# Designs tried in a protein design chat: miniprotein binders against b1l550. Part 42

Target 1, 279 residues: b1l550
Amino acid sequence: MRLPEELLERARDIHSEAPSHRIKLDRVGSFGLKVPVEFKGFLLLAEADVWVSLPEGRRGVDLSRQVEAIYELSNPPKDPFSLCREAAISLLEKLNYADSSGVSIRFDAPLQDGESLKYYGVEISSIASDEIINKIRVEILGMTACPCTAELIRAYKSSEIAATHTQRSLGILEVSTKAEHPDPDKLASIIERAMSSPLRTYTKRPDEGGLVIRSLSNARLAEDVVREMIHLFLEEFGHLPEDTHILAAVRSMESVHMHDIYAERSFSLDEIRKEISSH

## First folded at step 4 (miniprotein)

Design xa4
Fold by ESMFold2-Fast, scan of step 4:
Structure xa4 (fold): chain B 279 residues (1-279), chain A 88 residues (1-88)
Amino acid sequence: as target 1 above (279 residues)
Amino acid sequence: SEVVEIYIFFEGSPEEVRKAFEELKEFARELAKKYGLKVLFTLREEDGVAWILVIGPREAVEEFLRRVLERLEELGIRYWVRVEVERS
């Protein structure tokens, strides 16, 4: 802007003034920014949120500096993990009144599915203060089959491969750690392996039949899937710092109910190892 | 030409800000019509604050700002300016 110097001299810095009420805010920022990212050879359009803490004595945040922090680092597009961490650090450097900063980046990740692609949800964040906490959430659909109905039908029909209802289930793994973000493809793989079977983008009749039979032969409760996800997670990522926090959850869209079934467990690596060793 | 968005805040006692707001609103509305600018007015009398948002081409907005600030000086009211430029 090209204003006369005398006009600029009279302008006040609103954001640096005392607020009407001396209350600290945990997150103040720019939400829903569109940012290109490079993920495993794909150029994807991601959605980003950026924020900082606001002390009780300051009225507002410089929002333009928040947008600058992420956009400067997103051109050319880079991997979302580096972008997330680097932008969070940049926010603290640019906004010295903040005690903490955060960046969250969401996108649908492509996963090779035979000759096609399927997609799973990824949300990555980095929260910076005296240290950096990296968080990742992966959501992917799979198939589950009811073991209770399978047992009833098996008893009735005397079949070793019981008929039962199948449904789509959403598996969720969320990890918060001081280490680098876990590979989301590995988290997605853990979720799929814990379910009765994975879902496919497309199947031919023989492949579809095989998928259904596999699901029926591997019938699992939502509770079974959560426990298996935790078991598989510990095998793959048990080397992470002991204060790493995990959420494992399944939402089963039960085909025979008007409602969903939900099962979850939150834990730290330290907590779960003590629990397992007590058995 | 670049599109600019400017907030002009002014504050005082509820009586002072209401009086300044009414006088400035009419002046600013006429000025905005002359330059083809979008202008919005907000008054929070109980908080002793009011503001004018003006949007349009940089040159026209800068002239609008100059005239409005001169008027605010004449009214003797406290004011602040925040500038937002078209996003990139």
Scores: ipSAE 0.000, ipTM 0.109, lowest interface PAE 23.3, mean pLDDT 80

Design xa40
Fold by ESMFold2-Fast, scan of step 4:
Structure xa40 (fold): chain B 279 residues (1-279), chain A 88 residues (1-88)
Amino acid sequence: as target 1 above (279 residues)
Amino acid sequence: SEVVEIYIFFEGSPEEVRKAFEELKEFARELAKKYGLKVLFALYEEDGRAWILVIGPREAVEEFLRRVLERLEELGIRYWVRVEVERS
């Protein structure tokens, strides 16, 4: 049953009323929305959160306008970066009481892997206030091999290539910038190149053996991987604004332990350049 | 009072637009703060597009616009303006 439109004339406008307490809220919105996006030729199902700030004198946010803003911009499906930025701007246009808006979009990105595909995690956001801050987080699994056990076995066997334990490691790069979102495929590539070897969706024995040998000859601590990720990031993205902020991290799911090893570093481009030049 | 939205779009090459945008940004931000206006700065480096959106009471927005346009003319920057009025 659809209620008559005449009811809108006599119903209270709850959202515009004064709240019980005059307290500003930082983020009020619609979370967990399903939206289609077009990413590098693929139609993907993404999950989106949209929000705005709410001033102390207003009881609520028009949530239907938030959903309308992102859905109007997602039809037809477009690239998630443009969708993220345009939706954040649209929210401020449609909800003039808000001081800031934000949009976050999450999806699994396909990456060509021989004749198959593998997937890595992407989360992007755009936060609009007096300017737009764009953030991207990329997570991809790779393989690491323990250099400590490798060295022990090498000494025992008098072999140049030593046996050691290998494990999955999750590499993470997060970038926050006033410039456009960095290409996530390039961020994923940096992470994989910093690892002992990449992982594959499908391998036969010869290919699997090759990956293992590669990882054994390129054994790395989590700390080594983080430093290499930072080095490779600076080579690829040196042109970004100096106030660009980066988080580089690795979580190694140790095959010989009941616990994980974690290493991270956060920095601005200005900060890291000063640190490196002091050496 | 009436609430209005005004866009100021920058025109030029990507490098020209970026330089102009950065030179104006701090001036416009400070001015918007002084007048109690909401301002949004957008720069799309790949497309060479930039704009400033300002939202607030008509009288304050018009004074902001007058000051910003004077600055843009001093700098020789090409621009165009779009005005929108919100209705309840």
Scores: ipSAE 0.000, ipTM 0.344, lowest interface PAE 12.4, mean pLDDT 82

Design xa5
Fold by ESMFold2-Fast, scan of step 4:
Structure xa5 (fold): chain B 279 residues (1-279), chain A 88 residues (1-88)
Amino acid sequence: as target 1 above (279 residues)
Amino acid sequence: SEVVEIYIFFEGSPEEVRKAFEELKEFARELAKKYGLKVLFILKEEDGVAWILVIGPREAVEEFLRRVLERLEELGIRYWVRVEVERS
C-alpha cells in the first residue's frame, strides 16, 4: 500500500526541523546494507555502513539519499575500494549540511591456497571531510608454536625432534592513511609470513605433517609475531605518508589454556622510525 | 548547489608533486573556508594527479576555481588542468 502523494506534500519536513536539543552528531546513517562488490575476479556480497555528520541545528538525515549514494555506484558491481571512496564523496555531494561522510565495507576475501581457496577478513573504510582518510583492516588465521615448551622438552630429551603445543592465532593489520588503500592480499601475506606457519583449507596427512614440522621449527611468541609483522610492514609499505597509522596485533588461542594471549602495537610511521633509530 | 571537479596534472618528481599538492591544498582549504564551500582533496601520487572536488553556490565555486588556478601559476610548477562541472 502506497500513501497518496497529497499527504506527503502536506506533511512536515521533520528532518529539516530544529531538534529538541542542539547537539551535533558525529555519525548518522544506514548500517548493515548488503552490496555486491567485485574483488579480484570474484563477485562477493559485502556488508556496508554509510553515514554523515549531522549539525546541531538539524533534526535528522535524509536516509534515502544515503542509500541512493551507495546503490547507484554499486550497479554494476565494482571493486570495494573505489565503491568506498566514491560513495563517501557522493554522500557529501548529496547531503549539503554534512561536514563529513564515511563508508565501511566488510567481506571475506578469497586467497589462493594451493589448488584450493582459503578466506581472510577485510574491512575497508573511507572517511571524507576536506580530504579522504582510507582505512583497511585485515584479519587472517595462522599457526604459532610455543618456544618455551619446545625448549623445555629439548632440554629434557636432548632431542632434535621439535615438540611443543601449537595453536591457531589471529593476525591483525589495520592501516589508516591519506594514500590509497594498501592491497589486502599483501597485508594478509605479511601476517602469514610473520606466523610460525600459515593455515590451509585442505591437506593430506603428509602435507599436514610438513605444516606442523614447519611450525615447530619456527616457534614464535605472540610478541615475536607482532614485531615481525611490523618489520615486514615497513619493508613493504614504508613509502606511505609519515602520518599513516598502523595497528599490528595477534590473538593466540592457546591450546593448553582456557584463555587467549594478546599482543598489539599501534603507531604512526613517523613514530616507529624515530623509535627504531633512537635505540 | 554546483559541483565542480578539478583535475590537476603536475609535471615533476614525486617529491615536487607532493610539495605542490600540499601547498595548493593549504591555500585552497583556507579559501574554501572563506567562501563557505565544501572541498575535498585527493592525490594520486603514482599518476601525479591532484583531484579537487568543490561544492557550493555557483558564484562562490567559480571564484574559488579562478583563485586556485591563479595560485597554481604563482607556484611556478608546470601543470595542466581539466575541469568537469556536474549538472544537478
Scores: ipSAE 0.014, ipTM 0.506, lowest interface PAE 7.7, mean pLDDT 82

Design xa6
Fold by ESMFold2-Fast, scan of step 4:
Structure xa6 (fold): chain B 279 residues (1-279), chain A 88 residues (1-88)
Amino acid sequence: as target 1 above (279 residues)
Amino acid sequence: SEVVEIYIFFEGSPEEVRKAFEELKEFARELAKKYGLKVLFYLHEEDGVAWILVIGPREAVEEFLRRVLERLEELGIRYWVRVEVERS
C-alpha cells in the first residue's frame, strides 16, 4: 500500500531546512550500494559509494537522487571507469546545491593465472568539481623472502641452498590523476613483478616448490619492493600529467614476528622527477 | 529561473585538443565563477575529444556558451553543442 500523494504534499522538506549549525560537510552520501559492472568480459558484483558536498545552509542531501544517479547508469552493466565518471557528473546535474560529487566502486578483479584465475582488489573513484579527478587503488598479494636470514643461514651452514622465512605481502598502488584511470591489470602486474614471486592458484605440488625456490632466489625487503614498484610504475605510466599523485606501499605479514612490516612512499610525478634528477 | 545543462564538445588530434582544452579550461573556469555557474571539464586524450559541461540559469549559461564558442572559433578547433533535455 502507498501513502496518499496529498499527505506527502503536507510534509515538511526536511533536507531544505536550515541545519542546527551552519557548517559545510565535505561528503554526504549513500555508501555500500550493490551494483553490477562489466570488467574485461566479466560480469561482476561491485560495491559503490556515492556522495556530494553539502553547503552550510542546507540540513540534508536527497539520498534517493544519489541512488537514481548510479542505478540509471548501471543498467545494462558497463565498465566501472565510465560508470564512476558518468555517475559523478550525474550527481552534480541532479543535486543543484552541491559543489562537488564523488563515486567509488570496489570489486575483486579476475586475473589470468595460467589455466586458472586469481583475484586482486580494485577501488576506482571519480571526484567531480570543476574538473574530474580519477583515482584507482590496486591491492594484490605476493610472496617475499627475507634476504638477511638467507645470508645468515648460508654462512652458518656453508650451503649454497638459500634457507629463509617467506611470507605473504600485500602490495598497494594508488594513483590520483586528471587523466583516464590507469589499467588495473598493469598496476597489478607492476606489484607482482616487484615481489619475490607472485602467488598462484595452481593445485599441483611441483608448482609450490617452484614458487618457493623462485622466492628464495629473489629475496627482497619490503623497502626493496616499494622502490622497485616505483621504478616499474615510472617506466609504464611516466607519461601521466605532472600533478598525478601516487602511493606505493607494501605490508609484509612476517612469518617470524607477531607484527607486520610496512613501507610506503607518496609522490607526485613532478616531485619524483626532480628527486631522480638530483642523482 | 529555468536551469539548463549544456555540453560543449570539441575534437581533433590529441595535441590540438590538449592545447585547446588547457587554454579553454582557465578561461571558462574564470567565466563560470563570474556568472555563478557550475562547470565540469573533461579531456579524453587518446580519442582526441574533450568537453565542458555548464549548468545554471538559462541566461547566464547562454552568455557563457557565447563566450566559450567565440574562443573555440579563435582556436580553430572543431566543436559542437549538446543541450540536455530534462526527462523528469
Scores: ipSAE 0.225, ipTM 0.687, lowest interface PAE 5.1, mean pLDDT 84
Fold by OpenDDE base, second read of step 5:
Structure xa6 (fold): chain B 279 residues (1-279), chain A 88 residues (1-88)
Amino acid sequence: as target 1 above (279 residues)
Amino acid sequence: SEVVEIYIFFEGSPEEVRKAFEELKEFARELAKKYGLKVLFYLHEEDGVAWILVIGPREAVEEFLRRVLERLEELGIRYWVRVEVERS
């Protein structure tokens, strides 16, 4: 009987074999991993994707090493930003045949809302090659009031504060930069401030009334919200590198129509600066 | 062949580190390409933390280091190096 060690030495490493077709793959990895993260004092279970490139001369990726890489860094739990960056780097170290790596971490972020908590969606990513690119996507719900209907009602009733329909709207900011990940709470704040009003987890009747009144007094089209998001973003994050890329978007769950309204703008900081300066 | 992983950490004020890093980055990138090495760059501008990670065969990495460290000295930036060795 051959010693177990000898058997292991002769064991076929299928992943390291030459593939039948010598083609490089951009992304090979494990998706939907569960990893603990610490975020603003909260211990959260996040969903994570990890991947690396695969050279043309290698049949498969060592998936176990990928999983090990992120789990090793996840104990003890740390902030998702550091985890993302460090894991991306670690992947390249552990899988030295790869020329690029990536990590994405998704979770619902707690946000203080008076005496209660509300949540917004976060996806934090890092892609490593010869440099590191950090990406963050924030999604948060707010309230929008339609200015068009407001004008119609104002014309009809001659009221100072015209009634209009309101709806929930999802605001989205996605930032890709060579700098550090932008603060997700600040991004969420920008989105909320760009809308007619934020949503509240719990309201008393007078507070609810006030919230609606605020919305009515700040009626905005989806297009208005996106433009406001961009404006506020530039005020807060205009110092980021010029090649920083931003996606600003709004999806309004329309209450009057059966369909949603969507608006977006994708831009780099250099592009948008030139655009604004031209007006 | 022996594969080595080496971190080059920059030391100094945020301004010094940033300046040195920007001046060295392209130089290091080209060298890594020349020697067939994997290289990663990191700069945290606000805190002034920067490092270069180079991965590859020992002999190639050593030559890379010689050239990069010489350049760092010319720039007058302080540095320290962390070396990890893995046998393939």
Scores: ipSAE 0.000, ipTM 0.152, lowest interface PAE 15.6, mean pLDDT 83

Design xa7
Fold by ESMFold2-Fast, scan of step 4:
Structure xa7 (fold): chain B 279 residues (1-279), chain A 88 residues (1-88)
Amino acid sequence: as target 1 above (279 residues)
Amino acid sequence: SEVVEIYIFFEGSPEEVRKAFEELKEFARELAKKYGLKVLFELHEEDGRAWILVIGPREAVEEFLRRVLERLEELGIRYWVRVEVERS
C-alpha cells in the first residue's frame, strides 16, 4: 500500500536525526545506477555505484543528492575516468558531513580484433578524502593449454605437434594507485600476452588453426600466467608510486575437471621490487 | 511497513575472509533468528570475498547491522555496506 503524499511532505527528516547507536559507517550510497559514458570513441551504457562515509552522529545519507551529483556530471556523456574522479569530489563538496566519498563505474570495453570487436570487463573507482585513490580492475578471457598433458601425449603418441587440453581462462589485473588510472587496454594486453593465446570474436579457417597451434606451442600453468602478468606489468607500469597495490589472478576453467584452478598474488610495488632484487 | 535490504561485503586474503566468515556465520545466523530477519551468506574463498544479505524491518536490520559490523571491525577485515530500501 502507498502512503498519502501529504503525510510524506510533513514526515521527519530521518537522515539528519541521531542514530540509535553511534557507529560510523564507511560506505553508504546508491548502487546500480545506469549512466552513459564515452570510452575511446564509443558511447556505452555503464553501471555506477556512489557512496560516502557516514559519521556516528548522523542516521542516514541523502541518497537523492548522490544520484543528482553523478547525473549532472554524466550529461553530456564523458570518459568514465573523469566522471569517476569528478563525481567523487562533487560528493564530498555536496555532502559536508562525509569524510570520504567514492564512485565505481563498470562496463564492457570494446577492443579492436582485426575486422571485428571483442569485449573485456572494466571496473574503475575513485575514492576521495584528503587525496584521491584510483582503482581499476580488468578481466579478460584468454586460452591456456596444459603443459603436463602436453608432455604425456608427446611421450605416449610421439607427436611432433603438442597435443593437450585447452580451456578458457579468466585473467584479472586490479591496480590501486594515487596516480591516474592505468590504461585498461594496456592492462588487457598484458593479460592476453601472458596467456597461451588470446581469444577472438571472429576467426576464419586459417586463423583458427594458427590460434590453436600458438596455444599448444605456448602451454602454461595458471601459476605461469600469473608470474608472467606480474613481469609484464612491472615492465609497463613500474613507474607508478611505490605504494601502488596490484592484484594479479587467473581462474582456469579446466576442460578435464569439474572444478576450476585459481592462482593469485597481491603485492605493492615496493614489496615486489625487494623480492625480485634479492635474486 | 518499511522493509530494507542491506548487503554487507567483506574482503581480504582467502585465509582472512574464510576465518572471518567462519567466526561470524553462526553469530549472524543466531542474531537474525532472534530478530526474525532473513539472512543469506555467500563465501567466495578463492576470490577473497564474502557477503551477508539481510532483509527485514528497518529497526531490526539496523540493530543486526550494528552488531555484525562491530564484529567485523574487531576482526580487522575490510568491509562495506550497500543499502536498498523497499516500501510496501
Scores: ipSAE 0.000, ipTM 0.064, lowest interface PAE 27.4, mean pLDDT 81

Design xa8
Fold by ESMFold2-Fast, scan of step 4:
Order: sequence, then C-alpha cells, then structure tokens
Structure xa8 (fold): chain B 279 residues (1-279), chain A 88 residues (1-88)
Amino acid sequence: as target 1 above (279 residues)
Amino acid sequence: SEVVEIYIFFEGSPEEVRKAFEELKEFARELAKKYGLKVLFELEEEDGKAWILVIGPREAVEEFLRRVLERLEELGIRYWVRVEVERS
C-alpha cells in the first residue's frame, strides 16, 4: 500500500522547519541497523549506526536518505572499513546542511583458534567533516594471574611453585587516526600477547594445563598488562600520524573479589613518545 | 542552484604524497572557508594515495579546482579528477 502522490505534494516538510529552540545537535541519525559485511572471508551480520550533525535552524534530518545510503553501499556486502568510510562521505554529500557525519559498525570478529574459531569484539567508525577520522575499538578476553598471591604462597610454602588465582580479563585497544583503520587482528594479537595467557574456545586437558602453567609463570597486574599493550602497540603501529589517539585498558574480573579491577591510559603518539624519551 | 561534487586524487611515493597532502590540506581549507565550500580529505600514506572531495556551487568549486590543481602541478605529483553528482 502506497499513499497517493498528491498527499505528498500537500504535506509540509517538517524537517526543514525552524525548531522550537535554536540549538545545534551533534549526532542525529538511525541507530541499530542490521547490515551484512564481508570480513576476511566471512559473511557476518553487523550492527550499524549512521548520523549527521543538525544545525540550530533546522528541525530534523532526512532519516530515510541515511538508511538508503548505507543499504545501497552494503549490497553486495563489503568490508566494514570501506562501508564506514564510504557511507560517512555519502551522508555529507546527500545532506548538505550537515557539518559532520559518522558511521559506526559493530560485530564479533572470528579469529583462528587451533582447529576452531574464537571471537573478539570490533567496533569501527568513520567520522567525516573537513577530514575523515577513523576509529577502531577491539575487545578480547584473556587470562591474568595475580603476582601478589603468587608471592604470598611462595613465601608461605617455601616453594618454587607459583600458585595463585587466575581470572578472565578484558583487554581493550581503541585507536583514532586520520590514517586508515588498523588491522583488528593485529590489535587483538597485541592484547593477547600482553596478557598472562590467551583464552581458547576448546582445549583438551593437557592443553588446558599448559595454559594454566603459562599464566602462572607470567603473572601480571592489570597495570602491567596496560603498559605491555602500549609497548607492543608502539612497536607495531608507531608509524601512524603523531596526532593518533590511543586508549589502552584492562578490566580484570577478579576471581577472589565481588568487584573488578580496572586500569587504563589514553594518549597521543606525540605525547607518549615525549614521555618515554624524558628518561 | 547547481551543487557539484568533485574528487581530486593524487598519488606518488609515501613521502611525496604525505608532503603534498599536508601542504594542500591547509591551502584547501583556507579556500573552502573563503568560498563557503565543504571539503573532505583522506590520506592513505602507506599506499601513496590521497584525495580531496569538494562540494558546493559549480562556479566556486571550479575556482577551487583551478587553484588546487595549480599547486599539484607545481609539486610535480600525479593527479586526476573525478566529477561525481551534480545536484540542484
């Protein structure tokens, strides 16, 4: 069922009218759209948000044009990085009243895990104004082991065995850059290497024992993991523009407490290099 | 009135493109402010590629193009232009 075209001709253009209050809005758009994407040979169902800025003199945005733009660009499915960048540009082209646009795409990325797959969280965005800023956030679970309890048990038992509690810890790397999006698999690898041990989807008992022994032999505070993630990031991605911004964080789900431990550091490449060089 | 969208692509070695991009970015921003144009930039330094997208009234965009292409010629960098949609 379609409305007669003469009704469309008679209807007011509500969006172009003056608002009740002359206030600029930073982000107005369609949130929670389901879109297919192609990621490293996998067809995945992703969730997308698209938005534009709205000037103080305009009541609303053309939401249907936003949705059409991303759907047109997602057929056939393409990689989420190209989709983000192309859709953000398309939004500014189509909606000339907007000063900025953005697209965010979230999905669980498959990662080879021996003979099976495991998954890590990816959120990417492209924000367009006079320049394009590309942002990526990667979250992956790993294992940490407490060095404080390990030391206490060694002292108590006069033992060489590093017995301690282990727990799941969530590692987070977020990068904002004028360059193209960093490879999320490399970011996930950095996080896992900074942990006491990676987690697995499936292990047999001998392999499980090995992960535990690795974790116990590589006990790390959340603070240690954040510092190691930053170190490894600089080795892999130190070539990015100096104004690239990074957030490195760890949330340790402490097995002996009802609460989590959290550590983070945000910085620009220029800032961190000056800090490290001051020693 | 007519609104046009034009891409200016340029490529070279990563070093050449980076230098050209930074110089052109500042120049293009000033021109865009002067003429009331919308401009977008992207640098793919590792690939030795960059582009500038300019959007606005045809006459203003054509003047912007003339000035930017003149700078690209002076830099001796490879470039090409793609005209996209003409909008009213």
Scores: ipSAE 0.000, ipTM 0.415, lowest interface PAE 13.2, mean pLDDT 83

Design xa9
Fold by ESMFold2-Fast, scan of step 4:
Structure xa9 (fold): chain B 279 residues (1-279), chain A 88 residues (1-88)
Amino acid sequence: as target 1 above (279 residues)
Amino acid sequence: SEVVEIYIFFEGSPEEVRKAFEELKEFARELAKKYGLRVLFELHEEDGVAWILVIGPREAVEEFLRRVLERLEELGIRYWVRVEVERS
């Protein structure tokens, strides 16, 4: 429905009015927008959030300008890294009352897995103020195997043994940096290498045996996986600025329990290097 | 009779696991023929892991396992076994 032009001309500009309380808001925006992106040669439908800070003296933000900023830059579809950065800058240009802006884009990233594809979760963000902070979060499922159960099996001399316990585990790496976003495929690779075994989209029975066996020969606690993820991250991305902040985490969906096991570590590159050097 | 499936896996350096795999593949193939067992083999050299799957009647599979583990012990390679029981 369209309102008459005369009514629109006479209406109050609610957004520019003083609020009921003079309180600054950190993030106000349009969440859950559907945007096409081009990622590694794939055209994907992503979900985007766009936001700005709102000063204490202003009642509301101009939401239509936020949507315009991201849609203008998404046609034709472009890579989500450039889209995040450029849209965040555009938001500050279009909404001059804002102190900061941000854009987050989420999608499932395809990854070649033999003759098939598998998918992992990606969220890319850029936050603009007097500087730009780039954030990326990668989540991928893998397999872990209980070290205690593996040792029991190894020690057994008869053809009868206890059931082997393996489980799906979700690995998480999140990086915040003033440098360019790290390559999500490399982050996914780090997570998978830290696990007992990666998961696959399709396997035949003999191949399933091999995957389970690899997990058993590489049995790891959730705590082991997080430490290995950090070690591998430092090998690949240790060149990033020292104030780069990382979150490494794993959630193990224990097959023999009704609950999950969770392990995490947050750190800056400067912090972790000093810790490792002290040992 | 009870039918069982046993995965025999071993790990080490790529060179160690390949050498052990080739030697055990021949040995296991001959034992499988003798005892009428089904065997499958796979080598994951880059990952330093290999496995042998043997399927058949429990008594025959147990003898096969005993002989294969004896050979693995002689090679000094790390090995582990997973047993699945199929009821016929």
Scores: ipSAE 0.000, ipTM 0.089, lowest interface PAE 25.1, mean pLDDT 79

Design za1
Fold by ESMFold2-Fast, scan of step 4:
Structure za1 (fold): chain B 279 residues (1-279), chain A 100 residues (1-100)
Amino acid sequence: as target 1 above (279 residues)
Amino acid sequence: SMEEKLLELLMKLWELLFELAILVEKTGDKELYKLVAELIWLVMELVRAIKEGVSPEEIIRLLEEILKTLEEIAKKVNDPEIRRLVEEIKRLIEELKRLL
């Protein structure tokens, strides 16, 4: 496809013109790009968003340079953490009018589950300015079992093993840090260990009964799961910089209700240590 | 620009290769899957060669090897969707060959 040279020159110049209103924009970019990544030996097709800040005196951003930055670094495919960080830095270098740049990459991460695979959600980002901030969000489904209902059933049946209603629960860990991205497999492991039991890929496996029994004997409130996730996170990642910010959350899809239960806590490492040590 | 068009073609190529790999894996044909894995490796080598600025002769040789592998896949495949993807990938390779 050829456009007249004069038209192409004028179209490029539009981005450098003064806008209709002198307002700074925080994020302007190309969203929903398809990029190949290599994650722990798997070749995956991820979705990427790339953006830069736009100063109040400039009408538009050079979108072609944004796409070039990530696509050039995506060939051949590489790990999504290096891609995210390097692309964010490249965007600032290529688009010098910007004060900040960012890249977000989303994919479903494979996790070994016996002889099969299960998947959990990963979103990573790197935001570059005078420093670089790395974010990672991990979401994985597991099982929770209500301890209140378990106690009622146990009292009624005089049973040693408490029976209760179980439900799918989504565990969420989000980390923002000046250090490198935490390993998402370790974050997923923390979430699963905080739950009553993990979800399995194949329901007819001989060990399925063991997972059900574990869930019933390890009944936890959504509030319990969040507290356990924080505890386990501090054991694994307490060495991160003090200004590292964490969100721990769980959404319990209650099987006996039309609504979900949600519990969360956001904190910096500095804040949580002071809180834990104070009483 | 030519460089921008090259990057767009490479990304479209990766999208189609992933789609092909998924469909071939679902067939359970291990021999066909090996050919698709070889195709993916050849494309990775092609991208590396382009980035490192190797000779046009070597790039053409890789493109011809890719086309030969696509022909071998086409001969083994009766699924209409897989055949469509192979033909679309072949068209992208021919377009890349014209740019290089």
Scores: ipSAE 0.000, ipTM 0.502, lowest interface PAE 10.9, mean pLDDT 81

Design za10
Fold by ESMFold2-Fast, scan of step 4:
Structure za10 (fold): chain B 279 residues (1-279), chain A 100 residues (1-100)
Amino acid sequence: as target 1 above (279 residues)
Amino acid sequence: SMEEKLEELLMKLWELLFELARLVRKTGDKELYKLVAELIWLVMELVRAIKEGVSPEEIIRLLEEILKTLEEIAKKVNDPEIRRLVEEIKRLIEELKRLL
C-alpha cells in the first residue's frame, strides 16, 4: 500500500531522535540489495549488503542514504572490488554520525571450463573506519575420494584397483587483509588443485569415467585437502601483509553418510610461518 | 532458459533504475526523489519475493505497485530523458509480468 503524501511530509524525523535505551548498534543497514557488477568482462547481478554503526544517542539510520551510496556508484556497472571499497567510504561521508561502515557483495563468478562455463561463489567485503579491511570468501565444489575405504577394499580383494566412494566437497578460502582483495580466480584454482579432482559443468560418459578414475588415483581426506589448500595459498599469496588472516575449510558431502564431514583452519600469515618453521 | 531470461531482465531493470535515480537527483526535486526511492524499495521487495518463491498473487501485487509508482513519476516529470527511462522501465516490468 502507498501512503498519502501529507503523512510523509508531516512525519517526525524519528531517526534523529534519542532512543529508548542508549545502546550502540554495530551494524544497521540495507541487506539483500540487487546491484549489477562487471566481473572479468561479464555483467552479473550481484547481491549487496550495506551497513553502518549507530551511536547510542541516535534512534535510527537513514536507510535511503545507504541505498543511494551504492546505487550512485553502480551506474555504470563496475568491478565489484572497486564498488565495495568506494561504497564503504561513501557511506561514512554520507552518514557522518557513523564510526564505521561496511559493504558486502555476493555473486556467482563464471570460470572457463573447456568450451563451457562453470560457476563458483564469491563474497567480498570492505569495512571502513580509521582504516579499510578487505575480505574475500571463495567457495567452489570439487570431488574427493575416501582413502580409508579404498585401502579396505584393496586389502579385501587383493586387487590393483582401489574402489572407494566419491563425493562432492565444498572448498572454502576466506582472506581478510589491509591490502587489495586477492584475485578470486586464483583462490578458486587453489581450492580445485587441492581436491581429488575438479567438477565439470558438462561432460560425456568417457570424460565422467576419467574424472572418477582421477579422483580414485588422488584420494584425499578433508583434512588432506585443507592442508594442501594452505600450502598452495602460501605459495601464491605469501607476499600479503603478515597480519593477513585466512580461513581454509572443506565440507565433504559424504555419499555413504547422512551427515557431512568438515575440516577447518584459521590463521594469520605470521602465525602459520612460525608453526611451519618449528617443524 | 526462463531463469537466464529473468536474470537478464532484472539486470537491465537495475541499470535503468540507477540511471533514473541519477537523473532525478540532478533535478533537485525532493518529492520526485522520494518516489524513486519508493520505486527502488518495491523492486528490492520484488526480487526478494521471486527468490523466496512467494505466491504468484504477491508477485503480481508488487509488479502492479511498481507500475503505479512509475506512473506517478511520469506525471511529475517534464525532462525528456527521464520520461524515456520511465517508459523503458515500464516495458521491462510488463515483460517481466508476462514471464512470471
Scores: ipSAE 0.000, ipTM 0.199, lowest interface PAE 15.3, mean pLDDT 79

